# VH-VL binders against Large ribosomal subunit protein eL28 (rpl28): the designs that were tried, part 37

Target 1, 132 residues: Large ribosomal subunit protein eL28 (rpl28), of Dictyostelium discoideum (Social amoeba) (q9gs21)
Amino acid sequence: MSQDLVWSIIKKNNAFLKSSHGLTLSAEPGNLRNKNSLKYSGLARRTTIDVAAVNGKVVVSSKIVKKAAFPAQSKKTTTFSTVNTRKTARFVKTLATQYAPELRAAALGRLHRVQSALRSAKKAAARKAKKN
Short names: E, the ipSAE of ESMFold2; O, the ipSAE of OpenDDE; V2, 0.75 times the mean of E and O plus 0.25 times the DockQ between their complexes.

## First folded at step 19 (VH-VL; framework fv_ecleralimab)

Design T77 (from T69 with light chain S31M; at its last fold request DockQ between E and O 0.52; V2 from the best seeds 0.00; counts 0 for: pae E 2.3 > 2)
Fold by ESMFold2, look of step 19:
Structure T77 (fold): chain C 132 residues (1-132), chain A 120 residues (1-120), chain B 107 residues (1-107)
Amino acid sequence: as target 1 above (132 residues)
Amino acid sequence: EVQLVESGGGLVKPGGSLRLSCAASGFTFSNAWMHWVRQAPGKGLEWVGYIKSKTDGGTTEYAAPVKGRFTISRDDSKNTLYLQMNSLKTEDTAVYYCARDDWGFAMDYWGQGTLVTVSS
Amino acid sequence: SYELTQPLSVSVALGQTARITCSGDNIGKYMVHWYQQKPGQAPVLVIYDNSKRPSGIPERFSGSNSGNTATLTISRAQAGDEADYYCQVWDYSYDYVFGGGTKLTVL
């Protein structure tokens, strides 16, 4: 493989990694000055999506960066009970599709893990109730 | 069979108040998000606002033209949705529908509506 | 606010195919829902998620969505299809948005 081809592959991979939230592929030591071709300030203005369990419910939090000359972030938090699992999944999928498609798979995977943890906690509570 | 029945519409003067009710049956009301949608005479559908199920936190969202003047509430023990309308304007004249939100953010069942007329 | 634009009216000959458009900026990234409203009646959901039919909606109703245009298609138009039709989306930032409505006339 020629050096030109090797460098083009490395540069393309580094640029791709900096275009998504929280995903980083380490470049070889000494090749980068701690930054890839995309400026850090541009990456800090990307939409974020978080999914967590809070007080036995699913909480979806986001910061939305809208397209404008100087985009402003909007932060929003939405709560779902464990009864509405299908609606929660549709909410997360639709939010990501509209505003952060690169995060869709990760957000849905995190939602699945949160829902599984809540289901396990409910089973544990039911076993304690039967013991008493 | 899902059924939604609105009531409480009528004639009111500008600046007045009116409370609408929507009686629900045929589904687990306490798990559903519920909407109000209005339609001015000869005009199209306009979303007014929604209330989440109490299990999802019971919070509300409103369209800009009604924010601060209208309040959506629910009584799950009576399977009833409410719309409190204050500081009414002539442009609030419309048929008001209640509707059930589905899991995909469409409105899959609607009531037949109740007419609110705001005029001097 | 996110805007959906529909033609004010569409005419179709009995037995022919009607197409009702709903235009919006990059509407192809949305799930589009369609409602039928006959005079004096409540709206009825006829298409959801761009192209799916609820139970009881005949197969001659179909939908598509790509780019900046969603389309409701009614094949073999019947007199009973004469109604107003509304498109609707849910947008995370602007909540629920309806199009202005299209009056379908069956000739």
Scores: ipSAE 0.621, ipTM 0.848, lowest interface PAE 1.6, mean pLDDT 84
Fold by OpenDDE, fold request of step 21:
Structure T77 (fold): chain C 132 residues (1-132), chain A 120 residues (1-120), chain B 107 residues (1-107)
Amino acid sequence: as target 1 above (132 residues)
Amino acid sequence: EVQLVESGGGLVKPGGSLRLSCAASGFTFSNAWMHWVRQAPGKGLEWVGYIKSKTDGGTTEYAAPVKGRFTISRDDSKNTLYLQMNSLKTEDTAVYYCARDDWGFAMDYWGQGTLVTVSS
Amino acid sequence: SYELTQPLSVSVALGQTARITCSGDNIGKYMVHWYQQKPGQAPVLVIYDNSKRPSGIPERFSGSNSGNTATLTISRAQAGDEADYYCQVWDYSYDYVFGGGTKLTVL
């Protein structure tokens, strides 16, 4: 099934749609911008990239379809600490450039947001520990 | 100065096992991704596998020819990288190098290598 | 599998410019690294990220990558430049890949 066909079916009706101030957003996995569009759809796209925070680490997940005829979904997950920010950024940039150049900016943007959030969380935890 | 010194190479029979070591110094070993690369006599460089830093999860990846037979591990307290080789084949005969990956998917420092010969 | 193709050998006259190519499908999308290996020695990184030089590598060494071909350029070739040269990339799906190597002879 083509990504266009899938999108035509799910764009108005899926479990991840959220309405906010007249805008339709999406909370689906793999949606780097939380926008309800084919470009950012984690459900409809053949190739997806996701960046998330899990247990204080950066987790990059991707689904890459190599051949249209082989539906075998190869999902790969790679984990990084927040210590090596350059390497993580390089990884995400390289991945996007190789398999989804149109998602490069969005993926890097998500990475920065995730890293920032993790840093903030760490600082907050440290502050709490000092008060006790 | 960054130094990598491989050891443990030698002669082994097909089906046998061997464990290589790589002693690291001159940098924070615990933060480094480490690789094994091999070179058969008169042949080119072949990637064997790598191990990530513990902070990055300490996961490993292997080349297809060695997957299931070779295991990479590390002891950060000893600044040592290991390559456990099981079910060795004649085609595994090579100089084995350990290398550091600090430039982002490139090996910036290499050891001098240790020779492994698999022969009946 | 992703494959990198290098010429088996390249010759250069002393003081002239040598060019070693590394070809791969859409290699321009990759960061190409180059290693020098002299006989009986370990490989040495001479170029990383297409065109960057590690500390201690002479300015005579340069790199470029576009389209389907990456190139290592060695200007003002010296006798000491005689070695095997390997290109290398990382692919998300195929991990680390080396070229077959090129023997550079300085005449």
Scores: ipSAE 0.800, ipTM 0.914, lowest interface PAE 0.6, mean pLDDT 93
ESMFold2 (binder alone), look of step 19: mean pLDDT 93; pTM 0.951
OpenDDE, look of step 19: ipSAE 0.745; ipTM 0.905
ESMFold2, look of step 20: ipSAE 0.467; ipTM 0.763
ESMFold2 (binder alone), look of step 20: mean pLDDT 93; pTM 0.949
OpenDDE, look of step 20: ipSAE 0.632; ipTM 0.887
ESMFold2, fold request of step 21: ipSAE 0.426, 0.436, 0.473; ipTM 0.733, 0.752, 0.779
ESMFold2 (binder alone), fold request of step 21: mean pLDDT 93, 93, 93; pTM 0.950, 0.948, 0.949
OpenDDE, fold request of step 21: ipSAE 0.546, 0.786; ipTM 0.867, 0.910

Design T78 (from T69 with heavy chain G104N; at its last look DockQ between E and O 0.04; V2 from the best seeds 0.00; counts 0 for: pae E 11.8 > 2, placed apart)
Fold by OpenDDE, look of step 19:
Structure T78 (fold): chain C 132 residues (1-132), chain A 120 residues (1-120), chain B 107 residues (1-107)
Amino acid sequence: as target 1 above (132 residues)
Amino acid sequence: EVQLVESGGGLVKPGGSLRLSCAASGFTFSNAWMHWVRQAPGKGLEWVGYIKSKTDGGTTEYAAPVKGRFTISRDDSKNTLYLQMNSLKTEDTAVYYCARDDWNFAMDYWGQGTLVTVSS
Amino acid sequence: SYELTQPLSVSVALGQTARITCSGDNIGKYSVHWYQQKPGQAPVLVIYDNSKRPSGIPERFSGSNSGNTATLTISRAQAGDEADYYCQVWDYSYDYVFGGGTKLTVL
């Protein structure tokens, strides 16, 4: 099934749609900008990139539909600590460039936000530990 | 100064096993992704596999020719990288290099290598 | 698997410019790295990320990557540049891949 066909079916009716201030947003996994569009749809796109914070680490997930020779969808998850942010960024950049160049900016943006949040959380935890 | 020193190479019979070591110094080993690369006599460089840092999950990947036979591991407390080679074949004969992965997914530092010869 | 193709050998006269190519499908989408290996020695990274030089590598070494071909350029070739040169990429699906290597002879 083509991504266009899938999108035509789910764009108005899926469990992740949220309405806010007259805009329709999406909370679906793989949606890097929370926009209800085919470009950012984690559900409809054949190739997706997701960046999330899990247990204090950066987790990059990708779904790649390999061309004609390998029709099987390959899902891969890679975990990074906050120690080597540069490498993580390079990883995301390279991944996007190779398989989803249209998502490169969004993926890097999400990565930055996730890394920032993780740093903040770590600082907060350290502060709490000192008070106890 | 970054240093990588391979050891453990030698002569082994087909079907045999060998364990290589790579001693690292001059950098924070525990944060580094590490590679094994081999070079058969008179041939080119061939990637064998890598191991990520523990903080990045410590996962490993292998080239198809060695998958299921070779295992990469690390002891961060000893700053040492290992390559366990089982079921060795004559085509595994090569100089084996350990190398550090940089942030660009290049190998920026290499050891001098250790020779493994698989022969009957 | 992703494959990188290099010429087996390249010759350059002393003081002239050598160009070593590395070909791959859409290699321009990749970051290409180059290694120099002299006889009996370990490889040395000479170019990373298409065109960047590690510390200690002479400015005579440069790299470019576009389309289906990456190129290592060695200007003002010296006798000491005689070596094998390997290109390398990282592919998310195929992991790390080396070219077959090119022997550079300085005449």
Scores: ipSAE 0.783, ipTM 0.915, lowest interface PAE 0.7, mean pLDDT 93
Fold by ESMFold2, look of step 19:
Structure T78 (fold): chain C 132 residues (1-132), chain A 120 residues (1-120), chain B 107 residues (1-107)
Amino acid sequence: as target 1 above (132 residues)
Amino acid sequence: EVQLVESGGGLVKPGGSLRLSCAASGFTFSNAWMHWVRQAPGKGLEWVGYIKSKTDGGTTEYAAPVKGRFTISRDDSKNTLYLQMNSLKTEDTAVYYCARDDWNFAMDYWGQGTLVTVSS
Amino acid sequence: SYELTQPLSVSVALGQTARITCSGDNIGKYSVHWYQQKPGQAPVLVIYDNSKRPSGIPERFSGSNSGNTATLTISRAQAGDEADYYCQVWDYSYDYVFGGGTKLTVL
């Protein structure tokens, strides 16, 4: 089975996930519901959470501004495989609960949609590889 | 304009079967998750189940009272959602709505419903 | 499974403000959606994601969600607002859940 073929299928499905009307991930970082609102705009707030499909994996990105002695601008990115969906959901739930509780449901909803799309893309890739 | 039109409702005896259809238009059906929701006469809304878009795997989930008896399917070439109802009980008597799930996990468009009556 | 509780009925005088509640454990962590259903008609989405209005819904409809209670607010109530109202949520651990519905009567 050609690994180039497998990566081509995954890349095509990721592009579809980013450009499809039914699964368009936000072009604005941290806009979890792909809607114009100040509650969900990643550029208009100091604390953001973004969940996206990147290179066939779930990538959770956050910009968290702590109000300690010196506010620091920090952006953290954590990449998850698709094999343990409960672990990924717990991470997003914990992150949102601690830093952006108003985004918790939105972040988990986006995660669910991203995981479903990646699962479907992985099944399609495996089916095409089996035909080879 | 988005339109959803249910059909196939009618009278059926307990233990019988019935198949409902929902014709969709005005949107890309294959990208949408679709729901069935029912409402017994004079009662509230009760979720029945959903089917994911084909791009999200096309899998289904069901409410406990109907699991194992009802099957949701879709035909994207016909823009049609189906509900196969088997082993019907009198408590399944309701108006059955099809509804489109939006990205926000709401049901943003609903059909007018089709009445299913399960009676001896 | 997750449970949503609504009052069975709410009354409001014409032109006044109606408030319909939807209670659930930590409902403030959910995106709450609201539907209006007039007699003999299909439900219509009036508020989504706690506070957003679909196109065509008058601005006098608003929503809020905090703590254990989400609230649908209808200002300047009109006779045409008389209907049943349902709240609904989704959670990753649960499927879709509706409240029991609230009959709004405009006096």
Scores: ipSAE 0.007, ipTM 0.591, lowest interface PAE 11.8, mean pLDDT 78
ESMFold2 (binder alone), look of step 19: mean pLDDT 93; pTM 0.953

Design T79 (from T69 with light chain K52N; at its last look DockQ between E and O 0.56; V2 from the best seeds 0.00; counts 0 for: pae E 2.7 > 2)
Fold by ESMFold2, look of step 19:
Structure T79 (fold): chain C 132 residues (1-132), chain A 120 residues (1-120), chain B 107 residues (1-107)
Amino acid sequence: as target 1 above (132 residues)
Amino acid sequence: EVQLVESGGGLVKPGGSLRLSCAASGFTFSNAWMHWVRQAPGKGLEWVGYIKSKTDGGTTEYAAPVKGRFTISRDDSKNTLYLQMNSLKTEDTAVYYCARDDWGFAMDYWGQGTLVTVSS
Amino acid sequence: SYELTQPLSVSVALGQTARITCSGDNIGKYSVHWYQQKPGQAPVLVIYDNSNRPSGIPERFSGSNSGNTATLTISRAQAGDEADYYCQVWDYSYDYVFGGGTKLTVL
């Protein structure tokens, strides 16, 4: 990605993070790509992945449909510091690969935006502290 | 060189308690997730639980057979991982290993283990 | 509680290729890790994330994972490869699961 495009993404991500709690990603098994599936589901359950900045940390939240447990959902929330960027990326990639592969690229893109916004917020706070 | 050294194993009766320690060196312990894994004599490996780094919230997760009886904790100032084992059962008899979690959710370094025997 | 199944034992002649399997439902969606454990010793990570070697693990160790089977392959088997081998996955639900282990005998 070009430097101009990267700066554009950073500005957009900063504004989004300051004005919202995050966008929940969702996956329905073939629901939008199969209109018969939508009409037949009635009680459609879907896996969701959310990545947000909370108190200077990355928070990954998910809701997973497990068919073997009578479509029970497993809700989990996991927090990562900004120093653990590789492990955070691996976590999100693995979660999506296991339970929502169609969301993998979007979830990782969202993670990148959140991490970039947290780095920018940290730099801004550091500059404000130096000004006194 | 990464080094993990377990201690505190021994003989204990069913219903008893025991506290294991794992002394860590050669890496930034405070940023590492740490595991306990056990192996009954002549048997396979069984995950016991982990504790996240303090920087990632310091929370724990346990395998079902030990949940509610075992407690994992850490002291980052001493680079030490702990396993408090309560209400011990004969099926808890095993060599207990501590292990470091790699960024890829694999256990890349292991201690040599400490034996816990739960027997009447 | 995800289950992994490994054969109890595998034999290989010196210099030949050993293949150790790890079976699980849709295991191809998981990152599979492999450990070598020699008698009286702690396990050693030999493959992580299906196919990657940690530093110091020779190229004759390789891994693959697709469908319902992950495989550890040891080419040009040496006497020092005689050990127990365990597969392991991490599930998003924080369930670290090991296979039952496979004893590799080098003849």
Scores: ipSAE 0.428, ipTM 0.748, lowest interface PAE 2.7, mean pLDDT 82
Fold by OpenDDE, look of step 19:
Structure T79 (fold): chain C 132 residues (1-132), chain A 120 residues (1-120), chain B 107 residues (1-107)
Amino acid sequence: as target 1 above (132 residues)
Amino acid sequence: EVQLVESGGGLVKPGGSLRLSCAASGFTFSNAWMHWVRQAPGKGLEWVGYIKSKTDGGTTEYAAPVKGRFTISRDDSKNTLYLQMNSLKTEDTAVYYCARDDWGFAMDYWGQGTLVTVSS
Amino acid sequence: SYELTQPLSVSVALGQTARITCSGDNIGKYSVHWYQQKPGQAPVLVIYDNSNRPSGIPERFSGSNSGNTATLTISRAQAGDEADYYCQVWDYSYDYVFGGGTKLTVL
């Protein structure tokens, strides 16, 4: 099934749609900007990139369909620490460039936000530990 | 100064096993992704596999020719990378290099290598 | 598997410019790295991410990558530049791929 066809079916009716201030947003996995559009749809796109914080680590997930003839969706997950931010950024950049160049900016943006959040959480935890 | 020193190479019979070591110094080893790359005599470079840092999950990947036979591991307390080679074949004969990956999927530092010869 | 193709050999006159190519399908989508290997020595990274030089690598070394071909350029070739040169990429399939290598001869 083509991504366009899938999108035509789910764009108005899926469990991840949220209305906010007159805008329709999406909380679906793989949606890097929370926009209800085919470009950012984690559900409809053949290739998706997601960046999340899990257990204090950066987790990059991807769904890549290389060839139409290989229906097998290859979902891969890669974990990074916050120690080497360059490597993580390069990974995300490289991945996006190879398989979803249109998502490169969004993916890197999400990465930066996730990394920032993780740093903040770590600092907060350290402060709490000192008080106890 | 970054230093990588391979050891453990030698002569082994087909079907045999050998364990290579790579001693690292001059950088925070525990944070580094590490690779093994080999070079058959008179041939080009061939990637063998890598191991991520523990903080990045410590996962490993291998080239198809060695998958299932070779195992990469690390001891961060000893700053040492290992390559366990089982079921060795004549085509595994090569100089084996350990290399650091700190530049984003490039090997920025290499050891001098250790020779493994698989021969009957 | 992804494949990289290099010429077997390239010759350059002393003081001239050498160009070593690395070809692959849509290689322009990849970050290409280059290694120099002199006889009996370990490889040395000379270019990373298509066009960046590690510390200590002379400015004579430069790299480019577009379309189906990456190129290592060595300007003002010196006798010491005689070596084997390898291109390398990483793809999402977790494959690190090297080219076959090019022997550069300085005449």
Scores: ipSAE 0.687, ipTM 0.893, lowest interface PAE 0.8, mean pLDDT 92
ESMFold2 (binder alone), look of step 19: mean pLDDT 93; pTM 0.950

Design T80 (from T69 with heavy chain K54Q; at its last look DockQ between E and O 0.04; V2 from the best seeds 0.00; counts 0 for: pae E 15.2 > 2, placed apart)
Fold by OpenDDE, look of step 19:
Structure T80 (fold): chain C 132 residues (1-132), chain A 120 residues (1-120), chain B 107 residues (1-107)
Amino acid sequence: as target 1 above (132 residues)
Amino acid sequence: EVQLVESGGGLVKPGGSLRLSCAASGFTFSNAWMHWVRQAPGKGLEWVGYIKSQTDGGTTEYAAPVKGRFTISRDDSKNTLYLQMNSLKTEDTAVYYCARDDWGFAMDYWGQGTLVTVSS
Amino acid sequence: SYELTQPLSVSVALGQTARITCSGDNIGKYSVHWYQQKPGQAPVLVIYDNSKRPSGIPERFSGSNSGNTATLTISRAQAGDEADYYCQVWDYSYDYVFGGGTKLTVL
């Protein structure tokens, strides 16, 4: 099934749609900007990139469909520490450039936000530990 | 100064096993992704596999020709990278290099290599 | 599998400019790295990320990448530049891939 067809079906009716201030947003996995559009749809796109924080680490998930004839959706997950942000950024950039160049900016943006959140959480935890 | 020193190479029969070591110094080994690359006599470079840092999950990937036979591991307390080679074949004959990946999917430092010869 | 193709050999006169190509499908989408290997020695990274030089590598070494071809350029070739040169990429699906190598002869 083409991504366009899938999108036509789910764009107005899926469990991840949220209304906020007159805008329709999406909380679906793989949606790097929380926008209800085919470009950012983690559900409809053949190729997706997701960046998340899991257990204090950066997790990059991707679904890549190379050829229509090889339906083997290879979902890969790669984890990174917050120690080497440069390598993580390079990974995300490279991945996006190779398979989803249109998502490069969004993916890097998400990465930055995730890394920032992880740093903040670590600082908060350290502060709490000192108080106890 | 970054240094990588391979050891453990030698002569082995087909079907045999061999374990290579790579001693690292001059950098924080525990943070580094490490690779094995081999070169058959008179041939080009061939990627064997890599292991990520423990902080990055410590996962491994292997080239198709060695998958299921070779295992890469590391001991960060000893600053040592390992390559366990099982079910060795004649085509596995090569100089084996360990290399550091610190430049974003490039090997910026290499050891001098250790020769593995698989022959009956 | 992703494949990188290099010429088997390139010759350059002393003081002239050598160009070594590395071809691959849409290689311009990749970061290409180059290694120099002299006889009996380990490879040395000379170019990374298409055009960046590691510390200690002379400015004579430069790299470019576009379309289907990456190029290592060695200006003002010296006798010491005689070596094998390998291009390398990382592909998300195929991991690390080396070219077949090019022997550079300085005449």
Scores: ipSAE 0.718, ipTM 0.902, lowest interface PAE 0.8, mean pLDDT 92
Fold by ESMFold2, look of step 19:
Structure T80 (fold): chain C 132 residues (1-132), chain A 120 residues (1-120), chain B 107 residues (1-107)
Amino acid sequence: as target 1 above (132 residues)
Amino acid sequence: EVQLVESGGGLVKPGGSLRLSCAASGFTFSNAWMHWVRQAPGKGLEWVGYIKSQTDGGTTEYAAPVKGRFTISRDDSKNTLYLQMNSLKTEDTAVYYCARDDWGFAMDYWGQGTLVTVSS
Amino acid sequence: SYELTQPLSVSVALGQTARITCSGDNIGKYSVHWYQQKPGQAPVLVIYDNSKRPSGIPERFSGSNSGNTATLTISRAQAGDEADYYCQVWDYSYDYVFGGGTKLTVL
């Protein structure tokens, strides 16, 4: 199974299930990222991109493998509020285009799912607050 | 109408410190990522660093030549961006601009700049 | 660090088309932005995201980006187009990178 397809399934499945369970929008960054990375890391030998919801914000995490005289893996995490939806999408698209174009569609699809889950969780919280 | 106005430039000896300010108006400052960019006399533009909006984490990034010596901060209640410059070197002599980051990671509005001269 | 290379100067006859290049390894994978800076003034964004024009920038300014070269094109050059021009990208690993600048002279 291709690496892009495996990543797409893992990321979409994980985000969908967590976000569909209600108002809990966060997990420890290491736990959520490790779960997706662990399932993928045993088979993955390339740059990875993950998108998750943490504490009501979008968190983009990546592992970039650079080729140089002494190539170093770079791990970075970037956080966006839901106010900056366009900037978040541009960030994910640009990162993938530059370093992992085969992951671009999957990463953007994952971002869409995460943003939709955050909108749904906000609506559910708002309805509960109005009833109380 | 977007306006950015830098201030605080001047003459400083090597090893000294200086704090620049950038007063912002005409947009929601608290949602914007903000930059400092400098230009040495007769030279090109050089990125110094940025600060994210507080809601996007408020973190900073710096160009290598200034890392550890310069600190970017913001005060959203005053719509003001700051650059604290420590351990100044003659190579830091430049006009310093503040600029607003857009959604596409371009700098769509710039101030007029403030001159910093580092000289013995 | 990611490097952008521009010619130091370009000359164009009044009314003719100027082309200013910005070269970088796989620059076609980047969103390239262009700034105009007239003497003693702050830079002004004239092209963003390779080919898009901010409001108020004349349609004579256009941009393209493919392969290893991005190009700013200024058609029907006017005396007021005489300025320094900088390309810029956002690179995930090295953040914001400017080219060295190109002085455009209108003859």
Scores: ipSAE 0.615, ipTM 0.847, lowest interface PAE 1.5, mean pLDDT 84
ESMFold2 (binder alone), look of step 19: mean pLDDT 93; pTM 0.949
ESMFold2, look of step 20: ipSAE 0.000; ipTM 0.527
ESMFold2 (binder alone), look of step 20: mean pLDDT 93; pTM 0.950
OpenDDE, look of step 20: ipSAE 0.712; ipTM 0.897

